# Ledger of designs, part 5: VH-VL binders against q8eqq3

Target 1, 246 residues: q8eqq3
Amino acid sequence: MKIHIMIAEDERLAREELMYLLQQENDIILCPSAENGDQLLNLYQEYNPNVIFLDIHMPGINGIEVAKKIRNEFEDKDIIIIFTTAYESYGVQAFEIQATDYLLKPFSEERFKIAMNRIRKTLSTKKVRKPKVDKLVVNLDEKMMVIDPNQIGFAAREGRTVKIHFISNEVIETKMNLKELEEKLSGFPFYRPHRSYLVNMDCIKEITPWFNGAYNLVIKDLAESTIPVSRTAAKGLFDALQGVHH

## First folded at step 3 (VH-VL; framework fv_lerdelimumab)

Design B15
Fold by ESMFold2-Fast, scan of step 3:
Structure B15 (fold): chain C 246 residues (1-246), chain A 121 residues (1-121), chain B 109 residues (1-109)
Amino acid sequence: as target 1 above (246 residues)
Amino acid sequence: EVQLVESGGGVVQPGRSLRLSCAASGFTFSNYGMHWVRQAPGKGLEWVAVISYDGSNKYYADSVKGRFTISRDNSKNTLYLQMDSLRAEDTAVYYCAKHYRYGSGWYFDYWGQGTLVTVSS
Amino acid sequence: SSELTQDPAVSVALGQTVRITCQGDSLRNYYASWYQQKPGQAPVLVIYGENNRPSGIPDRFSGSSSGNTASLTITGAQAEDEADYYCNSRDSSGNHLYVFGGGTKLTVL
């Protein structure tokens, strides 16, 4: 139910202004921000946002080229793109790559609210397929395994592979990355507490504080596995678990 | 001071049922998984079943799956093992054991005294 | 299936060092735990997490592991150490979540 939003903006003040505006909304989770197109593409792959606020004029590849890579190379037609720019002449290109809106800098609170309403309307009316399957099929080297997602405690990235940890303590290894696994599990209550982990929220037993404002999750598995929570994911996790404003 | 006390053992005929209990004290029972482990007379230890801290996850050895049911009542600090369709090979001392996790390992840090179940015709 | 194999019996002279071994594929992924059992008594955890001792277990007990083998070492064996010793490991790949070794009867001469 929460909207995951990512910002790519090379100007610190513009980035901070946009973050401030987004933080006033109670239905969003703010992903780590990028300062250039390459950083955004890496973070986009790690965090799988619903919405990107994308500065057109960034060092390296520009925002239009980043959006084209997302639409064409990553084949992502569902992500909502809002361009940000100091220049007024990008409406045609924004339309061509199916951007939902664009914002002129400096940002107007009024115009920002209009963009947020368009985002919410697009998400509520867009025919987004939520996988309505009871089982997850995972390809292993010698076979395909049919698994019950409710039996998954968490998944962890280890090197170039992902290990899926069941509450039974059975572990399987897959070539699928965490983003692909998260998409296949989108009908189930999974959350990304850390770039290297995907956790079943129904399987969280405890949240324990750690050093310097960080947290650990303890899973309802036999091992009582401990999963780190990144600082950026902490607020979103508490909001998702409580179903009420935190 | 951790204590686990098993009860409910006895002599029972093949095909009948028996329920074992384990009364726990000296720790927060609802925070820990619990195990049943058995030992046939003169033989080694055999793991039987485990239940998670909240009772939502249960696992069984293949030899008892479909016949035994592990359960718990956290309000009474009590673990149970319902044994149905008993066979002569189920004859054993049944131990209640507390789950202990350290790193990636799972251990049995405290054990009860055991209760003897004899399945005899 | 994953099995843990132990020799059924070993002997050691009083005050000498004995090593009890446990072999199985699960030990490549998980540390063994060791349980001491005296006649008519419940098992007692003596080593967990490769080489950790619960409170009250004497320093003469230690554990080690390498590959598919785990070992319990008793340095300076005492008469009270005469017992059956069982290794145990977690099996995360099958229907049997836990496997015990067959046990090793230690006789202190």
Scores: ipSAE 0.000, ipTM 0.399, lowest interface PAE 15.6, mean pLDDT 80

Design B16
Fold by ESMFold2-Fast, scan of step 3:
Structure B16 (fold): chain C 246 residues (1-246), chain A 122 residues (1-122), chain B 109 residues (1-109)
Amino acid sequence: as target 1 above (246 residues)
Amino acid sequence: EVQLVESGGGVVQPGRSLRLSCAASGFTFSSYGMHWVRQAPGKGLEWVAVISYDGSNKYYADSVKGRFTISRDNSKNTLYLQMDSLRAEDTAVYYCAKDWYKGSYYYGMDVWGQGTLVTVSS
Amino acid sequence: SSELTQDPAVSVALGQTVRITCQGDSLRNYYASWYQQKPGQAPVLVIYGENNRPSGIPDRFSGSSSGNTASLTITGAQAEDEADYYCNSRDSSGNHLYVFGGGTKLTVL
């Protein structure tokens, strides 16, 4: 995952220092930088960043007021805010706005690294705002259905069709085959334990031994369905669940 | 409509100076950063210089730094490029271009002039 | 001082999909913008901020980036798409500098 970062900073040298530090990281994309609060609000709406480095002291709207607008007017509680300031006394205000950190100018590499670690930890813990491209669209002759893949427990081939079983206990039927469905879900943690099944690995509750090196799976909230794991798929499944790459 | 028109190009001898102008209309000129970009005959685009919306920040490509000066007059909606100590390799069509967003000169140029030809030849 | 590298030429059949690539270290941290230039004309911005199209640019143009590579994709190429295409991004020097790729001449067969 790439972290999209935006800077608002009216001082050229401070802006360049921050950009230089951010350029040393391998997992970020730098959005256009703003020189004042109004410009940041416009660019924020266009680029929808994950993180804003926000100078408290800017012409026009100050950084604290910008942060309040983002939290309250735009109702964005997921964006990570890091304040930058020449003054040591802003910790309480940063805390009240739920800022992840603040950096004193001039920036030190040590403090910057701590802030980046906090950003990454926060992002790994938070559910990232789901992009529209992360939805599955299935054409059901009478209608088109937009599906959240995270709500799928498993899909199974039954006769000439594939049935998608949601953890809500809803079931839909599609003419897509399991290979097509697997390809559409390639960005999600789905696995083929058997030629007739596709499972959401995040929803696996239990794995029990069967015969000749085969296993059975039980999916959370779908306990009445027992899903077979073939002998040849078993090792790959255990490796995938434990984060091992082949 | 939004429009940029360059002028001031021509034939000039090496070591001499030339000043280019770019007249802007159809938008609030004082709100946008402005660029100069050049293209030698049959060659690709080369970025030359940028100036912020208020004229406080200026940056130059290494190939022209110390010889070219970018400036603007917001009261006249006009951008300038003063080119000193001209060399044969400065021969190019010079375009002025506008940043796509207000108050910043980073990451994209949405409006371009038609260009003005500068030929540095003895 | 980073450079942006593009292949000098690419061809596509009418109605088919073509991808033009741009490579450089600065693309890891900065979005690329893409410009179309036809003979005797000024460049036209077709993509900015990775995958945004200015008003009036057809939806067959799209952008993407991964690692040190940015790509411009034209899906269902038309005859009028025949042009030179340039990528542009920030130089990695930290001095608010810009750099263009060498350009790719697209021929629509």
Scores: ipSAE 0.006, ipTM 0.477, lowest interface PAE 10.4, mean pLDDT 82

Design B17
Fold by ESMFold2-Fast, scan of step 3:
Structure B17 (fold): chain C 246 residues (1-246), chain A 121 residues (1-121), chain B 109 residues (1-109)
Amino acid sequence: as target 1 above (246 residues)
Amino acid sequence: EVQLVESGGGVVQPGRSLRLSCAASGFTFSSYAMHWVRQAPGKGLEWVAVISYDGSNKYYADSVKGRFTISRDNSKNTLYLQMDSLRAEDTAVYYCAKTRYSYGHYGMDVWGQGTLVTVSS
Amino acid sequence: SSELTQDPAVSVALGQTVRITCQGDSLRNYYASWYQQKPGQAPVLVIYGENNRPSGIPDRFSGSSSGNTASLTITGAQAEDEADYYCNSRDSSGNHLYVFGGGTKLTVL
């Protein structure tokens, strides 16, 4: 419900002016601001904002190149980009890289409000048109695999990779982290019983008490795999299994 | 094991300098912004300074601006606080803290045990 | 110039719910993070963002935010929850300037 916004702007007064305008809105959370393109790319990856206000003319990598990297290399079509610039000549480039709007410096309150309305409308539309997905697509080194989530027993973090364990006892290894996997599986009954595990609740065979409020899960796979449940996750797990939380 | 260990605290006279160090282990130090936070005896927490992941941006509390310098050496996984022109009011336990964030949410998730700096005449 | 205001003390009966509040204009645009500190120990992050718990923090800790107010709620307070609690957020300037609240001493009766 709250809109997470990041600003990239090398000039302090322009950055402060934009922050002031954003602070007048009640539905905005402000991410850390960037002073150059390289810093923005780092912060973008770390904070995952909904919206970036992106100055075209910054030291180092410029705003257009930053936006192209976000769209093409990070394959992010969902992030909303609003360019800020002192020069009208960049409106065409903003359109070509699928920017939602652009603001000319010095910022007018009228143009800012129009941009904010476009941001809110775009976010509202994305919620309505969210794709209905029945399958999980995982990119492996040599191919893409289309997975039926119902065939997944659990996923486990092992070192810097995540292994997806099928109830068939087949295993695939992916560089996708558990949070990304959980997000992609949000329409399916998956639960985080432990920081290193994601389990399919439909595939839980048994729950065995350990001690200090901890439990073990036994999965309905051929190996009867055992997954730990942390004390902090235990209540949530039982609530979810009994239909209280999905 | 994710850990921060401070060192360099001690007793110093007013007007002197002291350099604090914070050794990081168990995480990719070069990927996170780092903070210094202090606490005077019997008082609350006071934020002192932050340094960006690459050392390019630094911010300071008004109480220390112009006297303290935050820096880092990513090759050594070490954070520093150079404290110049020390005052009695700088007497505090100094903590090193790591930034945590996800989807626009942030906090300081790993803290050292602190190092005591006493400024006395 | 941002200031975060907390009540200096609050009490709760064992097993009951307590809400600790933090107020400031910066909270309209930035989430608060919450820290538990016991005597002689370093602070421990208990909530960051609106309602995110670090690994190892009990489910009884939750956060909420509305307008210029952030709240830390402890549902079913335990004896070990007795501590000082600090909120932290960014200064209203939007830069990487941070401010702590004055702290709230929680006594569990």
Scores: ipSAE 0.000, ipTM 0.444, lowest interface PAE 14.5, mean pLDDT 81

Design B18
Fold by ESMFold2-Fast, scan of step 3:
Structure B18 (fold): chain C 246 residues (1-246), chain A 120 residues (1-120), chain B 109 residues (1-109)
Amino acid sequence: as target 1 above (246 residues)
Amino acid sequence: EVQLVESGGGVVQPGRSLRLSCAASGFTFSSYGMHWVRQAPGKGLEWVAVISYDGSNKYYADSVKGRFTISRDNSKNTLYLQMDSLRAEDTAVYYCARGYKWLPYYFDYWGQGTLVTVSS
Amino acid sequence: SSELTQDPAVSVALGQTVRITCQGDSLRNYYASWYQQKPGQAPVLVIYGENNRPSGIPDRFSGSSSGNTASLTITGAQAEDEADYYCNSRDSSGNHLYVFGGGTKLTVL
């Protein structure tokens, strides 16, 4: 698991100091940074990060207002918010909006490590949050293809390669394995119903019982393909489709 | 104008020690992480060591860990590499390089290099 | 693997576009930086953090990254671009370590 982290900080030196500390961690991916609240809200919606380090004092909408908007208007209680501030007095406000921690500028390595430990502990207890990817880039033998993940119905392993089936009935073949593809599609509603398949849950048309607690599923507009659902994957699939997460 | 000037290279016998220096000027040295990178004759670049802006954190390539020590003196704007137990495979041009601001992950300025030859 | 792989040589005609590729597991988590080295000279940073150029680097240099692959693109190659190009990234071990690619010698024809 990699932790996707976004920074909102209008002062370049403070932003770079925080980036330095974050880049010393082995389990993170740094999303594009924002220089103001409006830019952060746009990038947050685009990338769906796990964690935001959020400066309280920014031009336009301030960090407290940004956090309130995320919690209340976007109804996102799963994202982890760490405030950054030059002023100790903002700790009370950070607590009231369910921030995980806050860091005083200039940043101390001791406080940063405590915040990172809280982030990791919090992530281990929250339901899975998947960062968004706008486009998927797939390496084919002689070219790279840029694809819209929303147009993928499913992917299936056939021999030594993986075939990606689009809802248009176009099929492409890649040497990327299903685990790599699943990781690249992190942030989109894809599920592994079987070791040899990856399906777009938004495109599932019907699910029918088979034998021994297994199921078969059919993707919208790809009715000629029947995809198996293993016994071990079935409960997780139904829970995911009904909005229950384990 | 950022300048990095290495010194201390030369010919040394295997098993002996050598200390390299890098004199920095034209920027606030204490605000930047610093690196040593080497290049054997006719070969590619190999990262050697990094030191944080305040000297509190140091990391080394496996090939030199336990033998080389990176250090800095911010009052003198100078970076050091103490090279102990030298081997023939340590023969290379040694560059000091500045990490991008206090982010040490990009080498934005490089010195001209100093040649270290380890031979009997 | 913690290694970064580059093709050892590539050629491009004057004024044409060339892409130099770097592959390795570390690129899934960290952006590559790219360095130009001319014979007898120190390396020069040309791209960092995926697609940022230092002051003084021509806009014909650009970078991209996806999955385990990073690329340096030179659009409209000039004679002075003939050099060795190295990619660099953080080691995939998760430590604060760095690894260089083997380098690609670019010849401008």
Scores: ipSAE 0.007, ipTM 0.402, lowest interface PAE 15.3, mean pLDDT 81

Design B19
Fold by ESMFold2-Fast, scan of step 3:
Structure B19 (fold): chain C 246 residues (1-246), chain A 122 residues (1-122), chain B 109 residues (1-109)
Amino acid sequence: as target 1 above (246 residues)
Amino acid sequence: EVQLVESGGGVVQPGRSLRLSCAASGFTFSSYGMHWVRQAPGKGLEWVAVISYDGSNKYYADSVKGRFTISRDNSKNTLYLQMDSLRAEDTAVYYCAKDFRYSYGKYYFDYWGQGTLVTVSS
Amino acid sequence: SSELTQDPAVSVALGQTVRITCQGDSLRSYYASWYQQKPGQAPVLVIYGENNRPSGIPDRFSGSSSGNTASLTITGAQAEDEADYYCNSRDSSGNHLYVFGGGTKLTVL
């Protein structure tokens, strides 16, 4: 398996130096590089890399803010982030963002190899987990609930919590994020039609076209809840519903 | 100053082979996917083939699948199209085009060469 | 099947607004990009990702999309806008293919 790596670096010479070092590795696929934070966020969503080398000091949205968006808004705890910087004083911030490593400019070949070893070690510890469970256990503030996943219509992110909506119209609130919930529900036909929603495909009543190539899902619940489907998720949804596998 | 320069076009007889080249400059060639797009005389644009930035993935239009092979040499900044078993219907101007994917769902060709004419005639 | 349909010709009076339309099922999933082609020249990208203009493209060019339809609008058409216009999108078949519309010849009267 190849490791897909993306670089965000606004200085051409630093970017080319890092590309040169990466090209010496035989298990790497280099994604298109970004020159600023906004460009990286767009390319990250498109190419879904395993690793990002992320310059802290970029004009506009800086590397720390980019990393926070990836961890918090996109809920991506699995992507490996390696910060690059000319200054030694950012180790504490890198730790708070759960970065895997940190490289000082100019890059040394020896230090780069240490970072690559940490990347490979981190990737090797990520087990291919496809647990199929019969029940879902969710911790609430006052109790633990044992849930039948077949009774879930959808889950929606609302601020810092996720609300799980049952086809009965009952709603529960959990501090578990949508990615964690999706992982626990692997083996059941759940799909992410939008970054803020997780939908039970068995509970979709109808799909209606919306503006700009987007769609709405109507759920088989009493409220006939309407869930947005992003333009980019629409193809994956139709493939999943029709039984077309990867 | 991005430039794409096609070469290798000409007149060939049906059933023969022809190889097109596209010399790229002004950007990091190895970081972008590349396409071939053709246009028959007086007709519209038809997408032919794409190759990923590292050459590991290739896709073809059904009309050329099994006959054409797209390839690239990143050390020479050059894209190729090997055309085998040529037919009269392959007569067209062949354009080299750069893929540029800056945003999720934003797929487009930001730069095009001037094209090279391939005429397949008996 | 993922065909993109365009009307073959459209006319607009100098200084008036014209709308060129592209229709196909792939547009439900992907934005259209638009290319201008003048006789004997290579195509030029004028709109991508619904309504983004590359550097150098006049602000009179804009894009929009809804459902299975994408549109290119030229507000205050100029003589130099006379050209063929092609829409382009990704194929929904799963082969990562690209599909062009048949093209629309714009005449500026």
Scores: ipSAE 0.000, ipTM 0.385, lowest interface PAE 19.9, mean pLDDT 79

Design B2
Fold by ESMFold2-Fast, scan of step 3:
Structure B2 (fold): chain C 246 residues (1-246), chain A 121 residues (1-121), chain B 109 residues (1-109)
Amino acid sequence: as target 1 above (246 residues)
Amino acid sequence: EVQLVESGGGVVQPGRSLRLSCAASGFTFSSYGMHWVRQAPGKGLEWVAVISYDGSNKYYADSVKGRFTISRDNSKNTLYLQMDSLRAEDTAVYYCAKDRYSHSWYGMDVWGQGTLVTVSS
Amino acid sequence: SSELTQDPAVSVALGQTVRITCQGDSLRNYYASWYQQKPGQAPVLVIYGKNNRPSGIPDRFSGSSSGNTASLTITGAQAEDEADYYCNSRDSSGNHLYVFGGGTKLTVL
């Protein structure tokens, strides 16, 4: 099926660059473009697109507020939102409004193709959502536990075992290693910020800088726990949080 | 709360070097692009340089390109400007400034009070 | 490089409306931001992204843009608005190169 895409971008050159990239695709219908947030909201209602490429900073109502109106006031949870920005922002707002990806200006063809693949995968998933990976089964000493991955805040390696910390403050211990756990959770938004940690990106509350390019994470409802982010994992984590793949 | 404080200015002879620092507090320094902007006595604002949030992208005004180097240390919340081969025309108050959110054509919302650099005789 | 041109001085009577103009080819592609600077003080952002006000900036300040021209309008000028005003935009090359206008000194009579 053809994907209906709308652009909101106040800079003519950025808008034309994005239009050029989109016109190279064979499965896309390009809707009329908006130059500001109010115009986008009007065109969005008229054309009902599948995807919006949305500039964060526009005159009047900004891209974040536009996205909030679409999600909350128009109750549209199915529209795919791709933010465009000159600098990568560490935004809790992007998390809360469920943006699919970010594109940095000036746009690269490689990065654009990754975003397009995410769009197609997301649309494919919405057509036939089967909860094949909805639960995680973990072996404990004398029993198996069935876990909702969305309830996991993080997992940490301690010696030869891994402890899984739930947002309920419950903790379980398993002999499964972090690599095995990561593979089993591959359908969920988990990230390796450090060799000894696996974190649920949906549960990250705060990211604070440390020393020498390292960071610390604070998990929602688990504020007493501080999770380290290594120098080598930092960029990938910020990219993943903002929907950018490497 | 949110503030930028410049330091390192002073009087220097032509041809010498000077390094400016800008200490940031009250916001997540590593999330924002940073600028240096200067103002000669009695003159207007002149943009000098910009550095991206992670230090991977740097741009300079033609008047300083090849002589000045912008850098940052996100672990210390500090922005730097290394000024080499100084000229009388570089005499100015130097301000550091923070990008508002994404890029600076949408504004620099936080500015320091400036540090004076005098290149004389 | 892109050049931004401003008139060096303008005056307005207390309570009246004044328009400060910035002109340059880069404004066809990028919006101007506007900065207020009072003697001995750092610049203050008053308008960004064509017509957005930062928190704390009075609603009498507004921006507009058309073609190669951007304008800062102050409706009902107050004594405390007396200052130098600078427009700022980026070069149309697509790189992060920035230029300031020469500044306009506003005198409130």
Scores: ipSAE 0.005, ipTM 0.409, lowest interface PAE 15.8, mean pLDDT 80

Design B21
Fold by ESMFold2-Fast, scan of step 3:
Structure B21 (fold): chain C 246 residues (1-246), chain A 126 residues (1-126), chain B 109 residues (1-109)
Amino acid sequence: as target 1 above (246 residues)
Amino acid sequence: EVQLVESGGGVVQPGRSLRLSCAASGFTFSSYGMHWVRQAPGKGLEWVAVISYDGSNKYYADSVKGRFTISRDNSKNTLYLQMDSLRAEDTAVYYCAKEGRYYYGSGKYYYGMDVWGQGTLVTVSS
Amino acid sequence: SSELTQDPAVSVALGQTVRITCQGDSLRNYYASWYQQKPGQAPVLVIYGENNRPSGIPDRFSGSSSGNTASLTITGAQAEDEADYYCNSRDSSGNHLYVFGGGTKLTVL
């Protein structure tokens, strides 16, 4: 398959470096490049690329607003977006836009290859029919509850039990431990940010810094629950959210 | 225990050079971008320069471009500002500040300069 | 006279609510961060993002944002809140530049 790729980058040297890296790939067709967001939106409509490498910090409309127009105004959920930025970003820049990856300037050949592999994997899966939504069955003492995992915000160890918190703020208590729950949810986007928590990555609203590499997560539930992220789990969480290391 | 300490300020004549240092402790210095921000006597805060976590990217305010150079030594946990061709309008308290993480949420980017030094005074006078 | 505009001064009575505003085009793409500075002291981050408070900042401090405007609200002002307040944002038109507002001097009466 030939992959049509477009670049938006206002810095000539960065744009030329990225073009050079892309030319080393044998399955790429490079569309005309843009120097700003407005130019990219015009070229995107004309050339219909599969992938956009999008500089976040451009004069005028920035890369995030460009991505929003593509996702929301043009309703294009299939375009793969890779952000580029001069600053190291451990945060959740890609979260709301569903970006596949991001690259730091100056571009590393190693990181570029990882991004290209992710692009190819994403494109290979686009035509797979989605299965029916699976359910989680939790055994409570006198009954079994059938749960839609998408409605779970997080689960927390509290004393001798685990409490499963729904985005509705409803809470159920189970004797199942977090490891067992994690295994039952292995097909869903759940992550262990802390030994006492299991979080639904689709339900993370915000990530706020704490101290020395630790963070807090704010959940998209009614209470806006705050969940700690240990220092050792932080890198893996950001990688999982941004698609840097799959 | 998280701390930034500036040094190197003093009185200097116009056209001369001065080098500021900022010693960091209590956090992983090599993981964060660093800023220099200045404040002239009785005036507001003015951003001067930023350097990325690895030192590969540097940006400057237009008022100091070509005269000031930001640098860092991650092995010594130290940030520097080399100030050349000093002018009277460069007279200010110079702060170093640690940049927190750059986040994206609710449609916009955000960050905070979460740790600041106490500042070092630079006076440019004849 | 940065791109971010703040009123130079505002007053509030003890225990009352005050709102400090910051306006500029960069705020369409970036949330402001807010800094408190008392005489002879370094600035202290009080709000970042839409409404995030660093550890140790009292809950009477809150932030809000709409379009090209950001606001810092102090609900139930205390005497120790008397200070200069600065907004900060990234200037997206420049080469990764940052810009501070001119500052607002808050007097607690």
Scores: ipSAE 0.000, ipTM 0.410, lowest interface PAE 20.1, mean pLDDT 80

